# Miniprotein binders against q6w4x9r395to579, part 70

Target 1, 185 residues: q6w4x9r395to579
Amino acid sequence: GHCSLEGGSFVTTFDARPYRFHGTCTYILLQSPQLPEDGALMAVYDKSGVSHSETSLVAVVYLSRQDKIVISQDEVVTNNGEAKWLPYKTRNITVFRQTSTHLQMATSFGLELVVQLRPIFQAYVTVGPQFRGQTRGLCGNFNGDTTDDFTTSMGIAEGTASLFVDSWRAGNCPAALERETDPCS
Short names: E, the ipSAE of ESMFold2; O, the ipSAE of OpenDDE; V2, 0.75 times the mean of E and O plus 0.25 times the DockQ between their complexes.

## First folded at step 7 (miniprotein)

Design g33 (at its last look DockQ between E and O 0.02; V2 from the best seeds 0.00; counts 0 for: pae O 10.4 > 1.5, placed apart)
Fold by OpenDDE base, look of step 8:
Structure g33 (fold): chain B 185 residues (1-185), chain A 90 residues (1-90)
Amino acid sequence: as target 1 above (185 residues)
Amino acid sequence: SVLEEIAKTILEAVKDLVEAVKENDEEAIKRAIERLEEAAKRAEEAGFEKVAEAVERVIEAVEDGDEEWIILAVRYLEWVMEIAMRRALE
């Protein structure tokens, strides 16, 4: 399964459903019993301009009982707040530079993360087949059905992205917005 | 099958639409959108509501002039149609 966070506000789920939103919060991208130690992958969005539609991904966070890894454009930070030189290795996670512009987080448990640092901060999540039907969050449920990807944290299927996204907030943040529509369209 | 026919129509219209957008051919865009709207209606009537919705998203993206969204919408549409066709064969 491949989930992508691109263009600052675009998400494509594991089931290949694309959507967009504008938010300035931390959101759960991926939760799964297949992630050890109650692991979760999160995305941090922030303002990138003055308008409500000017939001962008600024960091990706992997958090478990054992590890906290924050990948931002300029640094990799662990749970103790220290910036780490790459490659950074933990028990079952390795973060290393893939290319001049890309970082990769490789794991022993079937999760891979590629982060494009420049020119746009983007993230690409890959999970193994063992994750099928066992994922939740902004990346969807990886069950081959796009129609139920907008399932909230409470298990309710939503028709719009905004409510879906809001349900996966990891904190008390402002409500997410869907894409701005041209009033002339 | 009905779905196959609809899918063919949609794919052809999408192709034409994408080309028309690239060429900034307003009349061609309009024609393609009309074809897509008709196809979406047919899809909906045939019970393929998600296909119809996916088509509408493409149209909206074009109308909004959002090139990035057009690409994603088209991709999604193709995926939805694939799913629908697969299900129809089961």
Scores: ipSAE 0.006, ipTM 0.201, lowest interface PAE 10.4, mean pLDDT 89
Fold by ESMFold2, look of step 8:
Structure g33 (fold): chain B 185 residues (1-185), chain A 90 residues (1-90)
Amino acid sequence: as target 1 above (185 residues)
Amino acid sequence: SVLEEIAKTILEAVKDLVEAVKENDEEAIKRAIERLEEAAKRAEEAGFEKVAEAVERVIEAVEDGDEEWIILAVRYLEWVMEIAMRRALE
């Protein structure tokens, strides 16, 4: 399964449902019982221009009971707040520079994260088949049905991306903008 | 059902907990934790062990004090509750 975070806050879910949102917060991308130590993948978005409606990805965070790995747009990788030289390795996670423009986080538990640093900070999440039907968050539920990918944290399927995204906030931050139109359509 | 009563108690306590954390209201946090501890005991006694474990993870997250971790634990608990409720209705 593949989930992507591209450009100006565009997301494509594990079930290939594209959407866009505008928000300045940390959001839960992927939460699953298949991730060890209560792990989750989160995305940080911030303003990317002068308009209040322009936001973009600025960091990706892997959080578990053991680690808080942050890969930020300034190309710095930290774990639990401390900068790390690449390649950086734990027993089940390796972060390394794949190319001059891409970093990769590879794991032994079926999660792969590829981060494009330039020209635009983007992220690509790949999960193995054991995750099918066992994910929640901005990347959707990976059940092969795009009609319920906008399931909120309360288990309610929403018809709009803004309400769905707002339910997955992980922090004290303003609600996403209430917009029903998709400017990329 | 017993699960519906436990779920209502948990969801109300979680809502109160999230608000108490946002306001840094230490006494409200303690009250919400006590309610969650009782709900976890009820869930375990009723055979809902995954629910009880998820509640304990929320309590542990509060003790660590990281807001992002607390929210993650709460969202996981809500998911576990949804799965348990769906299975009970089938």
Scores: ipSAE 0.138, ipTM 0.559, lowest interface PAE 5.7, mean pLDDT 79
Fold by ESMFold2-Fast, scan of step 7:
Order: structure tokens, then C-alpha cells, then sequence
Structure g33 (fold): chain B 185 residues (1-185), chain A 90 residues (1-90)
């Protein structure tokens, strides 16, 4: 299954449901018991416009009990806070430059991440069939049934999308998507 | 039902725990952990082993002191409880 984070703040879930949101936080992108060592994939969003109405993806994080791999829009890859030369390999994870503008994180456990660095920072998540019905987060539940994840309503009602997205916050954010709580940059 | 009572206790204790962690309130954190430990024991005794295990992971994450781990463990616990409650209604 495939999930994409594109064009600043657009998301297409594993069940192929598109939506857009506005937020400045770290969000759980993918959580699953299929990920080893309590692993999770997270997405970091921040302001992209002065009106505070636009937000964009600025980093993707893979966090497990052993690793905190961060791939940022600044083209820096770190693990546990230390910058790494590519290709970077652990027992189960390899991060390498796929093309001049794309990085790939390949794993032994059925998860693959491709990050486009330029011209626009974007992310693409691929999971194997063992993840079907076993995912939670911004990428959806991958069960082929959208009636239990609000995706049929989120594309129409902005408030519903905001509540769904806020439920997946992984950071200590002061306020949930209220425009008047976001400071001028 | 027994599960509904346990779930309400867990939900309230988790909410208090998250607030206590945000406020860095050591005594409130201890009280919330004690309530979660009791709820986990009740869940295990009632046969809800996955719920008990998920609660224990939340406690471990708080003891580790990593905010991201705490939130991930809380979200996993919420998921496990939804599954347990859905099965109980069958």
C-alpha cells in the first residue's frame, strides 16, 4: 500500500483517500504492531506562509527504541541526534541517495520511505501486505473500509479533517489548528 | 460492564497523566501512574491481557521521560482499548 505527503499539506492515505490539513506540529504518520521495537513514522509540519494559513512538511522521523532517524528538508540525515554520511546502514535500515533529489529509507520489515528533497519537500510511504488493517495515523488504517476513519467526510468538511489530524499529534503543541494561537513569523 | 468501568478509569487516568507531564507535576504523575497500575491489574484479572500490556507500556514511557514515546504509547493504548471494547459488544 502507498501513502503520500505532497504539495505542502496534501495527504493521500493507504486507502487512496486524499485530504488537506493545516497544522504546525509533529504528527504520527504510521503506527503499527508490524513495526519492530515499537517503531513509528512521524511527519513534522511547520508554517510556510506569513498568514499562518499555510503549512508544509519539513521533516520525516522514524522512531524506535534503538533509532531516531530524521530526514529534513535541509538535506540532513541524523540518527539519535548525530549527522550521518550516506549510505547509512543499521541492522534493519539503510538510508541512501536514490537520485540527486531523492533519498530512500529501505527496511527489512516491509516499510519503505522515499523523500523528495527538491524542488518541494515530499514523502512517499510504501508498506507490504502484512500491514493491511494494521496501521494507524495520518496514512489511515489500510483496511479497505473507509467508514471507520472519517475519510469520506474529511475531504468535504475542514473541521472534521482538523479533528482527525489533531488526534494524531505526537508533540506537546499548545493549541490545535486555531489560526489565532499561531505567532507571526 | 467490567470492561466499560476499566476503560473509563484508564481514559481518565491517561488524560490526567498527559496533563501532569505537560505541567511537569511530579506528584500528579505519581498519582496517575498508581491509578493506571491498578487499572492494568484489573484488566489482567478480567482477561484483557493486551489492554494491561498497553497500559504498562504507557507507564514505562513516562518513566523513560521521552514525550514522543509517551504520546505513541498513549495512542497505542487507545487503539487496543477500541478493539477490546468492540469485541466485547459482539
Amino acid sequence: as target 1 above (185 residues)
Amino acid sequence: SVLEEIAKTILEAVKDLVEAVKENDEEAIKRAIERLEEAAKRAEEAGFEKVAEAVERVIEAVEDGDEEWIILAVRYLEWVMEIAMRRALE
Scores: ipSAE 0.054, ipTM 0.514, lowest interface PAE 6.2, mean pLDDT 75
ESMFold2 (binder alone), look of step 8: mean pLDDT 82; pTM 0.792

Design g34
Fold by OpenDDE base, second read of step 8:
Structure g34 (fold): chain B 185 residues (1-185), chain A 90 residues (1-90)
Amino acid sequence: as target 1 above (185 residues)
Amino acid sequence: SVLEEIAKTILEAVKDLVEAVKENDEEAIKRAIERLEEAAKRAEEAGFEKVAEAVERVIDYVEEGDEEWIILAVRYLEWVMEIAMRRALE
């Protein structure tokens, strides 16, 4: 399954459902029992302009019982809160520079993350087949059905992205705004 | 169940903690932390070490004054508790 966060405010789920939202919060991208140590992947969005529609991805966070990894445009921060030079390796996670503009987080448990740093901060999440039907968050449930991707944290299927996205907020943030726009814009 | 009781205690204490942090009520924060510490201890004694660790992480971030990570830690705790409850039902 491939989930992408592109163009600042566009998401494509594991089931290949595209949607857009504007929010300035931390959101759960991926939760799954297949992630070791009760791990979760999160996305941090912030304002990129003056209008409410000017929002962008600014960081990706992996959090588990053993690891805290924050990948932002400027640095990689780990458990001790210090920026690390790459490659950085833990027990089952390696973060390294893939290209001049791309970082990769490779794992031994079927999760891969590629982060494009420039010109736009974007993220690409790949999970193995063992994750089918066992994911939740903004990346959807990876069950091959796009119609139920907007399932909230409480297990309610929503017809629009706004309430769905809001349900996966990690904090007290303004409500997300849904907007239909060209993903190529 | 034991886990349900512990979970209830944790959730109530977390709620109080979050409110206390928002209001910068140091005494309320302290009380909430004490409740969480006791709950963590109970969780550990009951064999739910993952829950205990997640609670401790919340406490750590509160003590460090890292507001953003407090929220994240709370969400993580909720997730861990959910997993624990699900496993207990299996």
Scores: ipSAE 0.013, ipTM 0.262, lowest interface PAE 8.4, mean pLDDT 87
Fold by ESMFold2-Fast, scan of step 7:
Structure g34 (fold): chain B 185 residues (1-185), chain A 90 residues (1-90)
Amino acid sequence: as target 1 above (185 residues)
Amino acid sequence: SVLEEIAKTILEAVKDLVEAVKENDEEAIKRAIERLEEAAKRAEEAGFEKVAEAVERVIDYVEEGDEEWIILAVRYLEWVMEIAMRRALE
């Protein structure tokens, strides 16, 4: 299955359902029991443009109990807060420069991530067939049924009041704290 | 139903837990964990083993203190509960 994050605000799910959203936070792209050590893919969005309320992808994060790999639009790759030279290898993950404008994260567990650095930061997620029906997040549930109403997915009154985008917030929102700790700007 | 009652308790306790973690309120965190532990026991006794396991994972990550992991565990718990609820209605 293939999921894409393009043009700053467009998402196409694993079941090929397109949608658009405007968010300024960290969101869960993909969470699945098929990912080792409680692994998850997350996307960081921040504000873009001054005359219109719009957001853009600024980083993609793969988090597991062993690793926190961050790939940012500034072409910096870190793991657990430390900058890494490419190609970078862990036990099950390899991050390398596929082209002058693209980085790839390949894994041993059926997940592949490609990020476009220039001219616009974009991300592409590919998962193997073992993930079918076993994913959750912005990339959808990969069940082969695009008629599902995600707004009623919780089946519990208070949970169903949440917007789809807000239901996938990871709680780590960029900008405010960094601006406050940098008194020079 | 029993599952609906357990789910309601878990969601309310999780909401309180997330707020308490953000405010670094140790007493409120403790109260929320106690409610979750009781709910997990009830879920396990009722045969909802995966729900109980997901609740315990939330508690474990709260003890670790990493907000990102707590949120991921909470989202996983919500997903597990959604599956259990849908299965019960089928």
Scores: ipSAE 0.012, ipTM 0.432, lowest interface PAE 8.7, mean pLDDT 73

Design g35
Fold by OpenDDE base, second read of step 8:
Structure g35 (fold): chain B 185 residues (1-185), chain A 90 residues (1-90)
Amino acid sequence: as target 1 above (185 residues)
Amino acid sequence: SVLEEIAKTILEAVKDLVEAVKENDEEAIKRAIERLEEAAKRAEEAGFEKVAEAVEEVIQAVEEGSDPWIILAVRYLEWVMEIAMRRALE
């Protein structure tokens, strides 16, 4: 399964459903029982301009009971608030520079993350087949059906992205604006 | 460029593969897969490993006979190729 966060405000789910939102919060991208130690992948969005529509991804966070890894626009990788030299390796996670513009987080549990640092901060999430049907968050449920990707944290399927996205907020933030994209466009 | 040529080959082969799948033409499917495998090899040799992997995912999805996953794999492949092309221009 492949989920992408691109163009500052665009998301493509594991089921390849594209949508757009404008939010300035931290959102859960991926939760799954397949992630060890109650792990979760999160995305941090912030304002990139003066208008509400000018939002962008500014950081990706992997959080578990044992690790907190933050990859931000500043090309700083932090674990539990501390800056780390690359390559950085924990028990089952390795963060390293893939290219001059890309960082990669590799894991032993079927999660891969590639982060483009510049010119646009973008993230690409890959999960193994064992995650099929067992994911939740902004990246969807990875079941091959795009129609139910907008399932809220409460298990309610939404027709639009707004309530869906807001349900996966990890903090108290303003409501997100939405614009669903047509895959044919 | 080398990547552009490989990309063209892949996209054409994928198109043929998808059509073959829709028509349940086993021989055509086989031929398309062979072309994709060769293209994947070329991609790998040229240093585009992710492209090669994405191609393999398409092939795997076809072999498994899962239409939904075929669609997803193809979309991912297109996405990966786009990224690769962008990187090559940098």
Scores: ipSAE 0.013, ipTM 0.276, lowest interface PAE 8.5, mean pLDDT 87
Fold by ESMFold2-Fast, scan of step 7:
Structure g35 (fold): chain B 185 residues (1-185), chain A 90 residues (1-90)
Amino acid sequence: as target 1 above (185 residues)
Amino acid sequence: SVLEEIAKTILEAVKDLVEAVKENDEEAIKRAIERLEEAAKRAEEAGFEKVAEAVEEVIQAVEEGSDPWIILAVRYLEWVMEIAMRRALE
């Protein structure tokens, strides 16, 4: 299944339901029992500097008990607050430059992330078939039914995107996240 | 069922815990953790080990004081409980 975060404010779920995103903090994109060590994929949004979008993606975070990998629009990759040279490898995750404008995070557990750095920061999430019906977050529930893609963190299917996205807010705004990942204050 | 009773206790305690964390109410946090510890023990004794493990992770996240971990642990616990409930109905 494929989920995309494009054009600064558009999200397409694993069940191919598109919607606009107008949040300005950190949100859970993907959470699943299939992710090891309580892993989750998260997206950081901030106010957009361009007239065609009010909000834009500024970073993608993979968080687990062992790792906090942050890929930012400034082309900086950190793990647990320390800047890393590419290619960067852990036991189950490899981050590398796929093209001059794209980074890829490949995993051993069926999750793949491709980040477009230029001209607009965008993300593309791919999950294997084992994730079918076992995902939660902004990318939807991956059950083949688009009518319930706006299932909130409390398990309620919403008819509007705004209530759905608010329910997956992780409580961190860009300023707080950047301070946490900054190696020197 | 036993699982339905445990799930109700967990959901109520988690709701109270999240509100207490937002309000920085240390005494309310302590009370919610105590209720979750009791619910985790009941889940373990009833054979729902994954539910008990998920509850313990919520407690650990609160004790470490990491808001991102608290949110992730709570969401994971809710997911684990849904899976356990579905399996019990099979």
Scores: ipSAE 0.000, ipTM 0.154, lowest interface PAE 14.1, mean pLDDT 72

Design g36
Fold by OpenDDE base, second read of step 8:
Structure g36 (fold): chain B 185 residues (1-185), chain A 90 residues (1-90)
Amino acid sequence: as target 1 above (185 residues)
Amino acid sequence: SVLEEIAKTILEAVKDLVEAVKENDEEAIKRAIERLEEAAKRAEEAGFEKVAEAVERVIEAVEDGDDPWIILAVRYLEWVMEIAMRRALE
């Protein structure tokens, strides 16, 4: 399954459902029992301009009982708040520079993350087949059905992205705004 | 059903707990935790061990003062309860 965060405000779920939102919060992208140590992948969005519609991804965070790995748009990688030099390896996670503009987080448990640093901060999440039907968050439930991707944290299927996205907030933040998707993005 | 009743109790207590944490109301936190502990016990006695476990995780996260984990624990609890409810309907 492949989930992408592109163009600052566009998301494509594991089931290939595209949607757009504008929010300035931390959101749960991926939570699954397949992630060890109660792990979860999260995305941090912030304002990128003066308009409410000018929002962008500014960091990706992997949080578990053992690690809190943050990859920010400033090319700073931290674990539990401590800056780390690349390549950085922990028990089952490795973060390294893939290209001059891309970082990669590789894991031993079927999660891969590629982060494009420039010119736009973007993220690409890949999970193994063992994650099928066992994921939740902004990346969806990876069950091959796009119609139920907007399932909230409470298990309610929403018809629009706004309430869906808001349900996956990881803090007190303003409500997200839904926008039309751009198929070219 | 028994599960629905327990679930309602848990959700209400969690809501109160989260609010208490936001307000740094230690007494309210303690009261909410006590309610959750009782609910967890009921869940366990009713055979919903995963629900009880998920509740305990929320309590532990709060007691540890780990804000990110409080949120994640709550989300996990919601998921576990959803699964339990779904199974109960099958």
Scores: ipSAE 0.326, ipTM 0.704, lowest interface PAE 1.7, mean pLDDT 91
Fold by ESMFold2-Fast, scan of step 7:
Structure g36 (fold): chain B 185 residues (1-185), chain A 90 residues (1-90)
Amino acid sequence: as target 1 above (185 residues)
Amino acid sequence: SVLEEIAKTILEAVKDLVEAVKENDEEAIKRAIERLEEAAKRAEEAGFEKVAEAVERVIEAVEDGDDPWIILAVRYLEWVMEIAMRRALE
């Protein structure tokens, strides 16, 4: 299955349901018992520089008991807080530059992530067939039925994206407005 | 069933734990962790190993103090319990 985060704030789930949202926080993108060591993918969104009402993907995080891999829009890759030179390899995960504008995180457990760095930061998630019906988060439940892709963290299928997205907030939000200029200055 | 009793205890203790962490209430955190440790032991003894593992990971996440990790561990536990409950009703 394939899930995409595109155009700053558009998402297409594993069951091919498209939606858009506005939010400025860290969200659980993919959580599954199939991921080793309580692994999960998270997506960080912040206000876009173009519009005050729009939000954009600014980082993707893979978190497990062993690793906290962060890929950010500034093209920095860290694991457990330390910047890493590419290609970066652990026992089960390899992060490398696929093209001049794309990074890939390949894993031994059926998860692949491709991140477009330029011109717009975007992410593409691919999972193997073992994940079918075993996913939760913004990418949906991967069960072949788009009508329940907005299943909240409480297990309720919603007809709209806003309650669905809010239920998957992880609580780790981007930094405050310390460097923003006064719009009247 | 035994699993229903364990599940109720875990869900109540997790809710209390999250609220205690938010309020920085050390005594409430300690009490909730003790309840979770007892529930995890009961789950393991009853053969629900994945439930016990998920509870232990919630406790460890609280020790680390990382809010995103705590939230992920809690949601993973909720899902593992849903799977176990559904399986028991089959």
Scores: ipSAE 0.012, ipTM 0.342, lowest interface PAE 8.8, mean pLDDT 73

Design g37
Fold by ESMFold2-Fast, scan of step 7:
Parts: structure tokens; C-alpha cells; sequence
Structure g37 (fold): chain B 185 residues (1-185), chain A 90 residues (1-90)
């Protein structure tokens, strides 16, 4: 199955249901018992510099008990907070430069991630057939039925994207407030 | 309501498509068309067949590259959406 995060705010689920994504937080993109060590793939969204899009993808994170691999739009790859030179290999994961504008994360457990760095930061997730019916998150449930692709973290199928997206927030995001603190750029 | 969220989604997607066409942004045009195709399918499944038909007319006009047809199809879609919302279908 294939899930894509494209053009700033567009998402296509594993069952090929497209929707627009709005948000400035970290979201669960993919969770599955097929991912080792309680693994999860997450997407970080922030205010957009892309035309036609309020928010855009700025980083993709693979998190497990052993690894926190972050691939950012700045072309920096870290694991557990330490910058890594490519190609970077762990026991089950290899991150390498596929082309001048694309990075790839290959795994031994049926998950593959391709990240486009330029001109717009985008992500493409491929999962093997063992993931069918065993995924949850923004990429949907991969069961061959698009009508329940908006299944929330509570297991409820929603008709609209807004409630679905909010249910997959990975943590508390700061309120978008104007504050009187030290001025930043 | 579900209808209100669908209507908002369709109108935002059409706005994005029109702006993408004006800016000649081919990648955004393709993504906006894909999103509208999905929205038409969801509208059809929810019983809003005229809305789905109007969305498909917008997509066809964009694919043909006819600016006048695009304007006409968008105006018709807006009118069909207003009528659907006015009837407050469940």
C-alpha cells in the first residue's frame, strides 16, 4: 500500500482516499503491530511557505524504543538527537540519498519512506501486504474500504477530515498566540 | 453537520484549483483535481448527486483548459451547493 503527503497539505491514504491536512503539530502517520519495538511514523506540520497551503510538512519522524530518526526539510537527518552522515545504517533501517533531491529510508520490516526535499518537502510511504488491515493513523486503516479511512484514535469512523486529523495529534501543541516575550526574527 | 463540512471542503478545494490554474502551478492543479474527485465521490455517497455532478464538470473544464468553461462550471457548482445547503438534507 502507498500513502503520500504532497504539495504542502495534501494526503492520500493507503486506500487511495485524498484529503487536505491543516495543522501545526506532530501527528501519528502510521502505527501498526507490524512495526518492531513499538514503532510509529509521525509527520510534523507547521505554517506553510507553499502557495495554496496554510500548513506544510516540515519533518518526518520514525520513533521506536531504540531510535528517533528525524528527516527534516533542512536536509538534516538525526537519530536520537545526533546528526548522521548518509548513508546511515542501523540493524533494521538504512537512510540514504536516492537522488540529489530525494532521501530514502529502507527497512527490514516492510516499511519504506521516500522524502522529496526540493522543490517542496513531500513524503511517500510504502508498506508491504502484511500491513493490510493492521494500520492506524493519518494514512488510514489499509482495509480496502475508503468509507472508514477516517477512523479516529478512539476507533470511530468519521465522515469528515477535521475530527479525524485532530484525533491523531501526537502531543500538546502550543497555542497560536501573540506573546510579549523576547522578540524573535 | 456532514453536509456543511463537505460543502466547506469542496469550496476550499475549488478555490485552490482556480488559484493554481491562474498561477500555472501544474503540481497543485493535479493534486486539487484528485481532491475534488474524492469530494465528488463522497458527495455522491452522501446522496448529493447534483453536487457530485457539478464537481465533475469543474474537473472536466480544467482538464480541457478552457478558462470560460471553468468560470461557468465554478459558478454552477456554487449555486448547486447553495441549493443543497438550503434544503437541509439529513
Amino acid sequence: as target 1 above (185 residues)
Amino acid sequence: SVLEEIAKTILEAVKDLVEAVKENDEEWIILAIRYLEWAAEIAEEAGFEKVAEAVEEVIQAVEEGDEEKIKEAVKELVEVMREAMRRALE
Scores: ipSAE 0.006, ipTM 0.354, lowest interface PAE 9.8, mean pLDDT 72
Fold by OpenDDE base, second read of step 8:
Structure g37 (fold): chain B 185 residues (1-185), chain A 90 residues (1-90)
Amino acid sequence: as target 1 above (185 residues)
Amino acid sequence: SVLEEIAKTILEAVKDLVEAVKENDEEWIILAIRYLEWAAEIAEEAGFEKVAEAVEEVIQAVEEGDEEKIKEAVKELVEVMREAMRRALE
């Protein structure tokens, strides 16, 4: 399964459903029992301009009981708040520079993360087949059905991205925004 | 299907763009263009190159400020998407 965070505020789920949102919070991208130590992948969004609609991805965070790895726009990789030299290796996670503009987080448990640092900060999440039907968060549930990707943290299927995204906030943040269009217009 | 989702995404973005143009909302014009560019990339990656091309034509028309060209480009985009959907169902 492949999930992408691109263009600043656009997401494509594991089931290949594209959507957009504007938010300035930390959101759960991926939770799964397949991630060890209650691991979760999160995305940090912040303002990229003056308007509330000008938002962009600024960091990706992997958090578990054992590790906290932050990849940010500043090309800084931190674990538990400390900057680390690359390549950085923990028990089952390795972070290294893939190219001049890309960092990669490789794991032994079927999660891969590639982060494009420039010119646009973007993230690409890959999970193994063992994750099928066992994921939740902004990347969806990886069950081959796009229609239920907007399932909230409470297990409710939403019709719009904003409520779905808001349900996966990891902190107290403003509500996500989207420009709704009239389907009858 | 993937194509249906792409189509929905593109159509929504186009609606946003058209509305933004009508309202002279420069901020949303920029955002809508960015969204369409992203959608075009998704379409291309999914194998719908003609859809991606048609989206780019809409973007170009908007950037040029040619209302007639915008209308024509949008019309063509809709037709291209319809054709893609037809083919996908065969």
Scores: ipSAE 0.029, ipTM 0.282, lowest interface PAE 4.9, mean pLDDT 88

Design g38
Fold by ESMFold2-Fast, scan of step 7:
Structure g38 (fold): chain B 185 residues (1-185), chain A 90 residues (1-90)
Amino acid sequence: as target 1 above (185 residues)
Amino acid sequence: SVLEEIAKTILEAVKRLVEAVEDNDEEWIILAIRYLEWAAEIAEEAGFEKVAEAVEEVIQAVEEGDEEKIKEAVKELVEVMREAMRRALE
């Protein structure tokens, strides 16, 4: 399954449901029992300079009991707070430069992350079939039904992105600001 | 459906593109192009070739930098999307 974080504030879930939100926090993209050592993939959003968006993706984080790998828009990769030279390898994770504009985090457990550094910081998440129906977070539940992709951290299916996004906040920060667009405009 | 999600994505991206072009907001124009490139790839993979072609024409018009051509290509893309959605109801 594929999930994408593009254009600063656009997200497409594993079940291909697109949405947009405004928020300046760390959010859980993906949690699953298939991730070892209580692993989770997270996204950091901060204020953007663009006229039509208040926030944009600035970093992607993989957190487990052993590792806190941060890939930021300034092309710095850290693990547990220490800057790392690429290629960087742990037992189950390798971070390397895939192209001049892309970094890749490859894993042994069916998760792959590709980060576009230029011209705009973006992320693409790929998970193997073992993750089907076993994901939660901003990337959705990967069950083939888009109507419940906005399932909150409390297990409730919401009709709006703002409540869904706020439920997946991983940091001590304000609730996401929803800018509602009229479907007819 | 996948087509409905593609349609929502494309419509949002072209709305942002037109606003950005009118505002001479080059940063947002680049963002909209990146989103449209993704939408074209997904549409092509899903077998919606005419949608993918119409998206590529919008991207080409933006690269040429002609506001009038961009608006015309966007108008065509919206009509192609409406036709694809109409036919999917069968």
Scores: ipSAE 0.000, ipTM 0.118, lowest interface PAE 17.8, mean pLDDT 71
Fold by OpenDDE base, second read of step 8:
Structure g38 (fold): chain B 185 residues (1-185), chain A 90 residues (1-90)
Amino acid sequence: as target 1 above (185 residues)
Amino acid sequence: SVLEEIAKTILEAVKRLVEAVEDNDEEWIILAIRYLEWAAEIAEEAGFEKVAEAVEEVIQAVEEGDEEKIKEAVKELVEVMREAMRRALE
């Protein structure tokens, strides 16, 4: 399954459903029992301009009971608040520079993350087949059905992205704004 | 190679740009322009001046809102890229 965060407001789920939102919060991208130690992948969005539509992805966070790995737009990688030199390796996670513009987080448990640093801070999430039907968050549920991708944290299927996205907020933040996407885009 | 990266970026940006223009999707247009601007910068730094120039012409056409000019500029950019790639292989 492939999930992408692009352009600061565009998301494509594991089931390949595209949608848009403008928010300035931390959101859960991926939760799954397949992630060890209650692991979760999160995305941090912030304002990039004066209007509500001017938002951007500013960091990606992998959080578990043991690690809090943050990859930020300024190319700083931290774990539990401490800056780390690349390549950085924990027990089952490795963060390294893939290219001049891309960082990669590789894991031993079937999660891969590629972060594009320039010209736009973007993230690409890949999960193995063992994650099928066992994911939740902004990246969807990876069950091959796009119609139920907007399932909230409470297990309710929403028809629009706004309530869906807001349900996956990690903290008190303003409500996200929704925009319809062209299915051909 | 740098040229391959530029090519990939340009290709994706142009693809998105064309669709965005057709759909009047300002958000994607802006995003595509950012990619193109970056590509032009890298191209210039890497010595591919013709590529950079061709990219800038696309950007200018978009900013002017001239669809025919955009199409023409995109076509030219593709040709310039092909030529650059060819030369790089020699």
Scores: ipSAE 0.352, ipTM 0.694, lowest interface PAE 1.1, mean pLDDT 93

